VH-VL binders against Putative pre-16S rRNA nuclease. Designs and how they scored, part 16

Target 1, 151 residues: Putative pre-16S rRNA nuclease, of Pelagibacter ubique (q4flq5)
Amino acid sequence: MITIEDFKIKHTNKVRFIGLDLGSKRIGVSICDERQSIATPFKTINKTNTNELIDELKIIIKDNNIGGIIVGNPVNMDGSLGRSAQSVNDVASNISKSIDLPVILWDERLSTVGAFNLSSLLDVNVSKRVKTIDQNAAAFILQGAIDFLNN
Short names: E, the ipSAE of ESMFold2; O, the ipSAE of OpenDDE; V2, 0.75 times the mean of E and O plus 0.25 times the DockQ between their complexes.

## First folded at step 6 (VH-VL; framework fv_gatralimab)

Design t12 (from t9 with heavy chain D104Y; at its last look DockQ between E and O 0.07; V2 from the best seeds 0.00; counts 0 for: pae O 11.1 > 2, placed apart)
Fold by ESMFold2, look of step 6:
Parts: sequence; C-alpha cells; structure tokens
Structure t12 (fold): chain C 151 residues (1-151), chain A 128 residues (1-128), chain B 111 residues (1-111)
Amino acid sequence: as target 1 above (151 residues)
Amino acid sequence: EVQLVESGGGLVQPGGSLRLSCAASGFTFSSYYMNWVRQAPGKGLEWVGQIRNKANSYTTHYAESVKGRFTISRDDSKNSLYLQMNSLKTEDTAVYYCARGPEYILTSGSWSDWFDPWGQGTTVTVSS
Amino acid sequence: DIVMTQTPLSLSVTPGQPASISCKSSQSLLDSDGKTYLNWVLQKPGQSPQRLIYEVSKRFSGVPDRFSGSGSGTDFTLKISRVEAEDVGVYYCMQSIQHPTFGQGTKLEIK
C-alpha cells in the first residue's frame, strides 16, 4: 500500500481507478472515467474470501485498464480503528501484495459527509441511502478520493 | 467433532523457556485464525495472542504483557498450533488454552466474536 | 486496551430466582458496521470456557432462553430469568471490537 500523498503525486490521468466498499458481505465496486473525474457504480461481488476477491479484481483490472485501487476505510467517528477498519486494512494489505497497482485507503468519514450532502440535494431519505446501496457506497468512496486527488 | 487439545505444560524456572502445542481435529484448521488465552490461578481470563490463516500471511498479534517473549506459530499440514514462551516470569503461571477464532476475514472479522471451541488447557508453572 | 468491569464479582442465588450481571466497558463497543461487539462466556467448574451470548443479545445454539443479554454503548447486562443448578460457574463479559479483553468474572453459586 502507498500513502495518500505518494498516490497523489504518482498517479496518471491515462488510466481508470476502481473503488471498493469492503464493509459487508456484498463487496461494492465502482469505477471512474479516464480523466479520473466522475465515479460511477460498477458491480457487486458476493460471498468471497480475500483470495477470491483478488482473483476477481485481476479480471476487472485487465478488462478495464485499471491503474489504481481505492479502498474505503471505515474508521470509527472518533478516528479509532474498530473491528471493521482492522479487517479492511488486512484485506487491503493482501491486495497490495498480490496486485501490482497502487492501493490506497480512503477515510470513509470524508465520503460519508459528501454522500449525505449529495443525497440531501436529491431530496431522498438519508438513512435508506446508506443502508440499501453498496455500489453507490463504493462510488462515493471513489468520488471522494478522486476529488481529493484533483485538489 | 471439533476438538482442540493442548500439551507441553510443566514446571519451569523464571527466565526459562517452554513450548506449548495445540492439536486440532474435526474442522479445516488452515481456514481459521487461532488464539491463545490464559488463566492465572484464581484469576480471570487473559487473551495472549492470535495467529491468522495462510490467506492473511499468518500474521500474529500479542497482548502487551507477552510481546517480545512469546511467539505463536502454526503448521497447517499437522493441524497444530504452537506457543513458544521465552524469558518466562512468575506472572506467566497459568492454564493456557488454545481457542478457535474466525474462518473468513470478510464475513467473520479479524478478531473472534467468540472462541469456540476451547481446548482443555495445559498448566504452566513458573517458580523458583 | 479496552477495560471491561463486571459487577458483582460473586453472586449467590436460590434456584428458580433471577440473576443479573453488569458489565461496563471503558470505550463504546459499537463498530462502524452498526453492530456492538459484546459477548458473554461461561466457565463451569472444572471446564473450559464456553460461549453464551454474542452481539449483546444473541444466544449461541444450545443456550437456553432463560439467558438474555441487553445493553448498548458501554453498559451491558446478562440476565438469567430462573437460575438452575447447571448454571453455576464464572461468567465473563468479553469485547471483540479489537483484540479481546475480558471482565474480571462473576462467580455464580447456588445457595
């Protein structure tokens, strides 16, 4: 895995990124455009272990010209690493060792704030939005990260 | 029937070393995180450490009280868990249990919500 | 480390009467996944510990319905509605939001 600062400096605008939401049984995957400006939902992966996830990611990477992987980091509201964040860190580390692409953890608290703001502008129930959309959660993670990288 | 059986306990002098073993049967040992938990005489339970499965590079974690002195290892081909204890102190006197942790990181978490099963325990006495 | 504090440390109960054990944690056990990682474990005399309750209130298979767990945040309770002779032992609360830590234990005896 690499730091967010190193990722910001070294990334290229000629490839797409994927975003991952690892916080549930269903793994949300998002993808961005070649200009790394807009993240969109892509697919959902169910009932997997780390090795099966890595195998599926390799297929996605090959088929879609992926040059980087953004993984949501579900830290607790106080910044501490709870059970979910520790699990995500372990999986992200294994991905980083097995896939020769930049892998970065993105603080989901930043994406969650953005998601609530966007959802409020769309005049929808905030609680339902965060409970029912795994691919959209992955898209919000990726969007937050690429917005930060373009700043 | 899922079983864990500890062995290797005994009497040792302070500063000595001892290696505990835990034999597993009745489940796919290689898929599970494994733990050591201890209980000093007349005291409560204390988690000692964890070793993860092969898919997570067998990474280990230790309680601060034993870090640097104890080493957890496993041999998946023998369905065996080990605890190497070095620089033993009288405070390390306890019954040592092995305990099965979670199977899958994405569905079970990194830490055990529960330990099941537990072994019967093996007694380590550190005394002058 | 997250400190788990149990009260009382011992409890003598007449068979058929209720029992209640309190457990307090030094930090919230609520994770970002919305679950609270508080567990209860029983160690019967001369036996290895066995699981009772996970996620505050969920019973493991084979655990009688007279055992119930409740609580949130940092304050938790295990209740036994009608204590039976087989319930004797030491009860521990245990957090699993990170590496596990246990309460001091509550010894339940029949009088």
Scores: ipSAE 0.148, ipTM 0.635, lowest interface PAE 5.5, mean pLDDT 82
Fold by OpenDDE, look of step 6:
Structure t12 (fold): chain C 151 residues (1-151), chain A 128 residues (1-128), chain B 111 residues (1-111)
Amino acid sequence: as target 1 above (151 residues)
Amino acid sequence: EVQLVESGGGLVQPGGSLRLSCAASGFTFSSYYMNWVRQAPGKGLEWVGQIRNKANSYTTHYAESVKGRFTISRDDSKNSLYLQMNSLKTEDTAVYYCARGPEYILTSGSWSDWFDPWGQGTTVTVSS
Amino acid sequence: DIVMTQTPLSLSVTPGQPASISCKSSQSLLDSDGKTYLNWVLQKPGQSPQRLIYEVSKRFSGVPDRFSGSGSGTDFTLKISRVEAEDVGVYYCMQSIQHPTFGQGTKLEIK
């Protein structure tokens, strides 16, 4: 695992990222372009455990030539880490140990709300909306991270 | 009653092959991941491998110790799990158990993690 | 692979006395779903393994309440408040956040 700041310093080449929103029941997945310009929703994963997630990620990584993993870190506004943040960190750690790519925890507080409107991308169908929300959340996370890297 | 019954164990020489079977009953076999676990004489439990359900494309995973030599398969129409063991080694000597894995619970949208039941086991002895 | 380490490896207990088994994992067993994938499995003499505890502290059906599991992250404990003769066997902790791995086992005997 590496910080976004350290990654920016150590990595000058642009790679495609996968973005993860590690929800309690579903995991949102996003992918960015090779220029790290735009993050797009990709899919929602329903996993049994971290192993299930890792297996899915390996496929996505291979199929899309992914060079890094961005994970949303739900840090409290006061900077403290709750159960969700701890869970995310633990899962991210497991991912980092199983997949030979940089894994970056992205502080979600750093994301600019003005750059991404989740509500505008929602589907009318409830099931699709839920899926879209998860995917959009992941895209929002990834967009924030790549925007940071590009600035 | 949920039940798993292993069969096919026996004595084989090193380098030989053996195919184990596990017959499931009392539950919707096709919905569950299935596992093989073995126990060498006087030793602890070792996970051998897993095969997932149809919804997860019957993907398989193996312990490093058996990778490339063992193959897990299933026939949902027969409620059967299989373990094809090739290139057997003396260290493969063990009681082999089939064990039921998790399932996705549609009503709750969550996964179960019930690693039960276990079969009675079938004994595999690899010896010259 | 996640390494599971149990202590002690053997335990001799007088009937009616408590027993405690520790299990440590090489990495956290907490997942994004909020579940901690730590299990306890008992293998009685001459029998197949049977599940006792799942998700750290949840008892499997039919397991007496004298069995209790606790812990978080990487440190876990199985406690038996009053050991009975039927509790004799080998206890294994098992993680299932990844491909299952087991502790070495703890052999529980009656004095």
Scores: ipSAE 0.005, ipTM 0.601, lowest interface PAE 11.1, mean pLDDT 88
ESMFold2 (binder alone), look of step 6: mean pLDDT 91; pTM 0.919

Design t13 (from t3 with heavy chain G107T; at its last look DockQ between E and O 0.50; V2 from the best seeds 0.00; counts 0 for: pae E 5.8 > 2)
Fold by ESMFold2, look of step 6:
Structure t13 (fold): chain C 151 residues (1-151), chain A 128 residues (1-128), chain B 111 residues (1-111)
Amino acid sequence: as target 1 above (151 residues)
Amino acid sequence: EVQLVESGGGLVQPGGSLRLSCAASGFTFSSYYMNWVRQAPGKGLEWVGQIRNKANSYTTHYAESVKGRFTISRDDSKNSLYLQMNSLKTEDTAVYYCARGPEYYLTSGSWSDWFDPWGQGTTVTVSS
Amino acid sequence: DIVMTQTPLSLSVTPGQPASISCKSSQSLLDSDGKTYLNWVLQKPGQSPQRLIYEVSKRFSGVPDRFSGSGSGTDFTLKISRVEAEDVGVYYCMQSIQHPTFGQGTKLEIK
């Protein structure tokens, strides 16, 4: 895996990314546009092990010209890696070993702060924007990461 | 009936090696994470390490006290868990238990908070 | 590693009386999933350890209701409301928010 800071200086803006939410019963997948501006919900994967997930991801990658994978990292608010974060790190490591694309862990605490700040600055209906992103945690994760990469 | 049976314990000199085995029966061994836990004489329990299932690439994790010296492996065709212990120290003297973790799926935790069942244990003595 | 500290290390109880065991962790055992990963294990004399309590207060199937767990964050307690002869053994708290670590154990004896 590569740090998001190193990826920021090395990545190309001509490919799409997918975002993964591994912290729920169903695995959420999001995708961004080719300009890496807006993340949207893409699909839900009901696979129950890492190998089945990797097989499904390979199909998505091929079909959608994916150049990077963003995985939400559910670290505790104090920055420690609890049970959930360690599980996600293990899965992300296996994805990184099996798929020849950058795999980046995105600290989910940073997405929460970024999303609230953006809504306030744009003077939009924060309830509608939060609900739209909140309806798919994978899209929220990916949006935070691409906002960081573009700033 | 779910059962775990350890074997391979014995007396070894410091710096020596031993290989422990754990035979599993009564459940789908290949689906589960498996653990080693030890207990020094008159002392408390210490987790030694974990090996994951095939679907999660058989990844292993170890307590700091044994990293680099112990290796956990499994053979799903034989329903067997192994602990290769190298560079043994007198502090490694203990009863060694194998213990089944919960059946892991992607949506469950990576660490076991359920050790069930435990084996009967096998005794390792490291003494000069 | 997360250090688990139990008190007392030894406890002698008259049958029918309550018992209480304290466990403290060096770090919070609350995970981002909202669950607290503190467990209790009993090792009866001459036996392999057996599970009692998970997620602070949840009893495993077959565990008598006289066992109760409580606590949050870093401070936890196991209580036995009426100690019975079958309850003798060594009680361990165990965290499973990371790779497991155990307390030193509390030996429960009958007077």
Scores: ipSAE 0.150, ipTM 0.650, lowest interface PAE 5.8, mean pLDDT 82
Fold by OpenDDE, look of step 6:
Structure t13 (fold): chain C 151 residues (1-151), chain A 128 residues (1-128), chain B 111 residues (1-111)
Amino acid sequence: as target 1 above (151 residues)
Amino acid sequence: EVQLVESGGGLVQPGGSLRLSCAASGFTFSSYYMNWVRQAPGKGLEWVGQIRNKANSYTTHYAESVKGRFTISRDDSKNSLYLQMNSLKTEDTAVYYCARGPEYYLTSGSWSDWFDPWGQGTTVTVSS
Amino acid sequence: DIVMTQTPLSLSVTPGQPASISCKSSQSLLDSDGKTYLNWVLQKPGQSPQRLIYEVSKRFSGVPDRFSGSGSGTDFTLKISRVEAEDVGVYYCMQSIQHPTFGQGTKLEIK
């Protein structure tokens, strides 16, 4: 695993990223374009264990020519790591060990509050919200990361 | 009835090794994180380490005081938890408890509560 | 590691009187999921530890209602409204937002 800052320093070539929101009941997945300009919701994964998640990620990675994995890191506002952050880190670590791609933990505090937040998504149509909220969160995470890399 | 029973404690010299076991019954052992906690004579409780469930790839975590010396493993088919203790020190003298940890499922994002139940403990004495 | 600090370390109480134990954490135990991961554990003499309270104020099954937990952030309190002989033992606060750490313990005795 690598920090977004370290990744920016070490990698100059643009690759497509997959974005993961591991902090929700359902796993949100997003993908960005080859120019790393726009992150879009891709799908929601309902796997019950890490191995099933990894297997599905391998397929997505292969099918979409993914060159890196961005994982949202739910760091507390005071900088401490809670249970959620620990869980995300554990899963991300397992992903990193099983998939030969850079895995970047994205500090969600670095995302601009103005664009998307989970609470704002809850104001959307209830029927659509339940199905897409996790995907949207993943896209928000990935967009934050690629915006950081591009600036 | 949910129950944990530790065994394997004994007297060992510094630098020696010992393997503790914990037998679980009365619950779906494979679903739970499992922990080791120890208590030195007349002292408080100290978390030793944890092994997570299969859903979380059996990931292990250790207290700094035992890292590199202790190894936690489990056999879900036998409802058993283990603690391999190497390079034992006098300060490792304690009653060792196994304690059931939370359930965590990737798709639920929810946690059950910690440390219910505890075993009765097994005594480890490290002395020359 | 999160440091848990209990006060007092010992307490002698007359049966029927209330007791109060304080616990402070070195950092907030409120997680991003909205839960505060503070627990209370009791170890009676000659017995293994047992659960009392989780998530600050929630009693485990079988725990009498004379036990109550409160607090937020980094400051927490366990209260026993009417201490009974069976309440004798050492009480530990424990955080579980990270890998568990315990307070020093508070020994409760009956006068």
Scores: ipSAE 0.294, ipTM 0.788, lowest interface PAE 1.7, mean pLDDT 90
ESMFold2 (binder alone), look of step 6: mean pLDDT 90; pTM 0.898

## First folded at step 7 (VH-VL; framework fv_gatralimab)

Design t14 (from t10 with heavy chain N56L; at its last look DockQ between E and O 0.61; V2 from the best seeds 0.00; counts 0 for: pae E 7.4 > 2)
Fold by ESMFold2, look of step 8:
Structure t14 (fold): chain C 151 residues (1-151), chain A 128 residues (1-128), chain B 111 residues (1-111)
Amino acid sequence: as target 1 above (151 residues)
Amino acid sequence: EVQLVESGGGLVQPGGSLRLSCAASGFTFSSYYMNWVRQAPGKGLEWVGQIRNKALSYTTHYAESVKGRFTISRDDSKNSLYLQMNSLKTEDTAVYYCARGPEYILGSGSWSDWFDPWGQGTTVTVSS
Amino acid sequence: DIVMTQTPLSLSVTPGQPASISCKSSQSLLDSDGKTYLNWVLQKPGQSPQRLIYEVSKRFSGVPDRFSGSGSGTDFTLKISRVEAEDVGVYYCMQSIQHPTFGQGTKLEIK
């Protein structure tokens, strides 16, 4: 894995990224356009172990020309890594060992919540908001990261 | 009915090696993290390391005091946890406990990480 | 690593009297999930450690209600409202917000 600052220097602007929310009961996946400007909810993965998650990610990567993976990092407000962040880091490390693409942890404290939150909430009805909350969280994560990369 | 039984302790010279085993029964072993904890004579408890479950591809984590010398492994088909100890030092002298960690579900977030149950312990003595 | 500091390290109590053990961590034990990962274990003489308290104040099954835990952030307390002879042993606080670390232990004796 590499820092998002190092990735900003090295990445190409012609590939799509996916965002992962590993902190939900189900794994939320988001995707951005090739211009890396807009993150949208994509799908939910219901696999129960990291190897099966990696297998499905490989399919998504092939089918969508993915050039990078952004993983939300639920660090505590004081910057320390709690139990949640340690679990996420372990999964991200295993993904990085198995998939030959950049895997970047994104500090969820840095996301531009306002721009994403209002648009997504207004477009999703109440019952589907509950069922798609994993995908929306993944889009929040990815949008924050691509906003940073475009500065 | 949940049981953990350690074995394999003994006397060994500094620089030697030893392999500990922990036999588990009464629960779905493959769903849980597993830990080793030790207690030196007259001293407090020290976490040694942990092996994650299948959901996290069995990755391992170690205390700095044993990193590079100890290796934790598990065999879910045999409900067994192992500790391979190499390059042993006199300060590794302790009672070694296996302890069940939490059940982890991929993507569930954080959970309580509590040692329940503990095994009875096996004694390792490292002495010239 | 998170350092766990217990006070006192030894405590001698008249039967029937209360006891209090303090535990301080070098950083907050509050996780982003809203839970605080502070635990208490007891090691009675000649026995393996056994569970008492998790998540600061929650008792494990079979733990008498004379045991109570409290605290938040970095400061925690275990209280025994009326000490009994069976309570003799060494009490450890333990954090589980990252790789676990234990306090030094507090030896409880009956005087």
Scores: ipSAE 0.019, ipTM 0.628, lowest interface PAE 7.4, mean pLDDT 82
Fold by OpenDDE, look of step 8:
Structure t14 (fold): chain C 151 residues (1-151), chain A 128 residues (1-128), chain B 111 residues (1-111)
Amino acid sequence: as target 1 above (151 residues)
Amino acid sequence: EVQLVESGGGLVQPGGSLRLSCAASGFTFSSYYMNWVRQAPGKGLEWVGQIRNKALSYTTHYAESVKGRFTISRDDSKNSLYLQMNSLKTEDTAVYYCARGPEYILGSGSWSDWFDPWGQGTTVTVSS
Amino acid sequence: DIVMTQTPLSLSVTPGQPASISCKSSQSLLDSDGKTYLNWVLQKPGQSPQRLIYEVSKRFSGVPDRFSGSGSGTDFTLKISRVEAEDVGVYYCMQSIQHPTFGQGTKLEIK
């Protein structure tokens, strides 16, 4: 696993990422374009076993030529790690050990404070994309991360 | 009925070792964090350590007072929690409780903070 | 580690009178999921600890409604509206946002 800051330093190639929301009632998956401009909801994974999750992720990664995994890190506002962040980190760690891709933890506080690049949302279907991002935490997470990487 | 039953307590000399067990019943043991908590005679409750479930790779955490000496493990197939205590000290003398932690299910999006039940406890006495 | 501080450490109450115990945490117990992971545990004389309240104010099954928990962030209170003889014991606040830590305990006795 690597922080978004560290990854930004090392990241040179534009590849598609998946975003994971592991903290919701369901596991949300999002995918971005190859330009890392827009994140869109992809699917919801209904698995209760980490190994099963990983297996499904492997398929998604292969089928969509994914080059990195962004995982939402629900850090508390005071910077502390609650049980949600702890569990996310453990799951992300398992993913990192099983999948040979960069696994980046995205601090969700950065998204909460509005660190979005509006330019990435302004296209032909901006209204729809905004709506989908608002309705999908995984897409929101990924969009935040790629916006950070692009700035 | 949800139950936890500790065993393995006894008298041991300083520097000795002891292994405690906790038998769980009445719930899906494998889905829960499990904790050890101890209470020295006439003192308050002290968290000893925690083991998370399989989904979280059985990650363990320990109080600083026991780190490096105690090891928590579990066997989900036997609904059992263990506490291996090495290099025991007199200050380790206490009643040791196993206590059920929260349930964690991947993708559930909900935490239940059911720090219940507690076992009856097993007494560990470290003395020369 | 999160430090839990209880006040008072001992309390003597006349039956039928109210009791109040304060608990302060060294950091916020509010998690990103919107829940505050503060618990109250009671250990009656000669018994194992038992849960009373979780998430600040939620009573476990079987806990009388004379028990109530309140607070937010780092400041919490357990109240007993009318103390009964069966309420004698040591009360602990416990945080569970991280690995659990306990307050010092408050010994409640009947006058």
Scores: ipSAE 0.620, ipTM 0.858, lowest interface PAE 1.1, mean pLDDT 91
ESMFold2, look of step 7: ipSAE 0.013; ipTM 0.611
ESMFold2 (binder alone), look of step 7: mean pLDDT 90; pTM 0.901
OpenDDE, look of step 7: ipSAE 0.614; ipTM 0.858
ESMFold2 (binder alone), look of step 8: mean pLDDT 89; pTM 0.892

Design t15 (from t10 with heavy chain Q50Y W114Y P117Y; at its last look DockQ between E and O 0.07; V2 from the best seeds 0.00; counts 0 for: pae O 7.3 > 2, placed apart)
Fold by ESMFold2, look of step 7:
Structure t15 (fold): chain C 151 residues (1-151), chain A 128 residues (1-128), chain B 111 residues (1-111)
Amino acid sequence: as target 1 above (151 residues)
Amino acid sequence: EVQLVESGGGLVQPGGSLRLSCAASGFTFSSYYMNWVRQAPGKGLEWVGYIRNKANSYTTHYAESVKGRFTISRDDSKNSLYLQMNSLKTEDTAVYYCARGPEYILGSGSWSDYFDYWGQGTTVTVSS
Amino acid sequence: DIVMTQTPLSLSVTPGQPASISCKSSQSLLDSDGKTYLNWVLQKPGQSPQRLIYEVSKRFSGVPDRFSGSGSGTDFTLKISRVEAEDVGVYYCMQSIQHPTFGQGTKLEIK
């Protein structure tokens, strides 16, 4: 795995990134454009282990010109790495070993400063239960990371 | 099933050094964080430090009381955990336990936790 | 570091009666995954520590159902519904949301 700062220096143009929200039960996937400007929801993966996730990611990478993988890092609000962050680090490391693309952990607290427009956040807060909630969380993560990379 | 066996304890004078070993069996050692915990005579449990798994680059963390003097390492090919103890003080006198840390299972909604398995301990005595 | 405070530090219980041990943490033990990482460990006389309860209330395999854990946030309780002679020892609460820290221990004796 590589730091987001090192990736900022080294990343290539004309490729897309995917964002992952590795949540406890369902995995949200987002994707950005080749100019790396806008993250959008893409897919939810309903898998039970890392190998099945990796197989799904390989398909997505093949089909979509993916040049990097951004994984949300659920650091606790006080900056500590709790059990979730440790778990996400293990999965991200396994992805990095199995897929020949950069894998970057993105501190999910930082997405607050680079998040979607407030109207998009309000739509998430409306009392609707939608199938794509995990995909929207993944898009939030990816958008924060690509906003950082473009500064 | 899971077994952790410590060795290498003994008597040492202040300022001396000692190396503890923990032999692990019955699980995929390379996937787990591993810990040292100690207990001074008649006192409670004190976490000494841990070493993360290979996936997290074997990063180590230590209690303040031992930083700079103790070094944790592991050899995943031998299923072994080590504690190198330098500049020993009388306050380091304790039983030292090897204890298993967590592993992550994606999508299960459940995780292993610290210290689900403990070794029998090895005694370190630091006295003049 | 997260400070874990147990009360009482010593407990003497008539066989067959209930026992209760309190554990308080200096910070919330609720993780972003929605789980609370509070554990209980038992050390019987002359033995190494052994696992008892994880995630506040979940018993490890082989732990009798007379042991129960409860609590949330920063306040937790271990209860033994009917104390037996084999339950003597020192009970530690332990947080595992960060690098672990232990309570002072509660010594449980029969009489």
Scores: ipSAE 0.035, ipTM 0.600, lowest interface PAE 6.6, mean pLDDT 82
Fold by OpenDDE, look of step 7:
Structure t15 (fold): chain C 151 residues (1-151), chain A 128 residues (1-128), chain B 111 residues (1-111)
Amino acid sequence: as target 1 above (151 residues)
Amino acid sequence: EVQLVESGGGLVQPGGSLRLSCAASGFTFSSYYMNWVRQAPGKGLEWVGYIRNKANSYTTHYAESVKGRFTISRDDSKNSLYLQMNSLKTEDTAVYYCARGPEYILGSGSWSDYFDYWGQGTTVTVSS
Amino acid sequence: DIVMTQTPLSLSVTPGQPASISCKSSQSLLDSDGKTYLNWVLQKPGQSPQRLIYEVSKRFSGVPDRFSGSGSGTDFTLKISRVEAEDVGVYYCMQSIQHPTFGQGTKLEIK
């Protein structure tokens, strides 16, 4: 696992990224374009065993030619880490060890409010808003990260 | 009756290579995670890696101790599991077991079924 | 990786007496399904490993009721109410919430 800053320094080539929102019940998955300009919702995975999650991610990564993994880091506004953050860290660590791609924990506090928000994603998919909420969260996470990388 | 039979063990020099096989019978082989587990002489059990098939796409995961040196593969048409071991080290000396993992069902697998069946093992000795 | 730590590493028990083995995991083995993926495996002398307990306390088919598992979170225990000669071997705790990892093993001998 590496920081977004380290990733920016080490990886200059434009590749597709996958974004993960590791929720308590479901995992939101998003993917960006090769230009790293737009993140879009991709899939929602029912949270289950870590082995199954990793296997499914490997398939998604292979099928979509993914070159990096962005995981949302649920950090409190005051910078403290809650129990949920530790869980996310554990899962992200396991993903990093199992998949030969850079894995980044993304601090959502760094997202640019003026560039992208969850409401924008919801406006695009109004008819499926409820069913795609987790996917939208993942897209928001990924969009924040790629916006940061493009700055 | 579920059966797992390992073969291919032997004596090799450090830096050498060896390929182990596991022949499975008595169940739908392609539907299950298959694993390798090893045990050094007088030591405990160590998970080596697993392989899963999903629609003829295979995913693998390895222990850090063997990553980059060992490769797990399978031939579902032959109900066979393989372990290709390269760049062998003395610490790789062990009895190697094939063990059945859970049946794969997307989002609904039972991880409680890990290692419900074991082979008898095949011995690998790495020595100069 | 999840680290599994067993205590003791060996114990000698008089037949008919109880035995207890502790296992601790470096992180919670509880998943979103409400299942705790802690397993116990026994390897008898000269034999392949065999399953004993899954999901902390559930016995596999054929396992005598003198074996019982308990615990939650990161602390687990295997108990044998009355040890018999056939119970000799090495006991391993194993987690399966991610790729499997084993404890060091506990060697059970008869006095």
Scores: ipSAE 0.018, ipTM 0.643, lowest interface PAE 7.3, mean pLDDT 87
ESMFold2 (binder alone), look of step 7: mean pLDDT 90; pTM 0.919

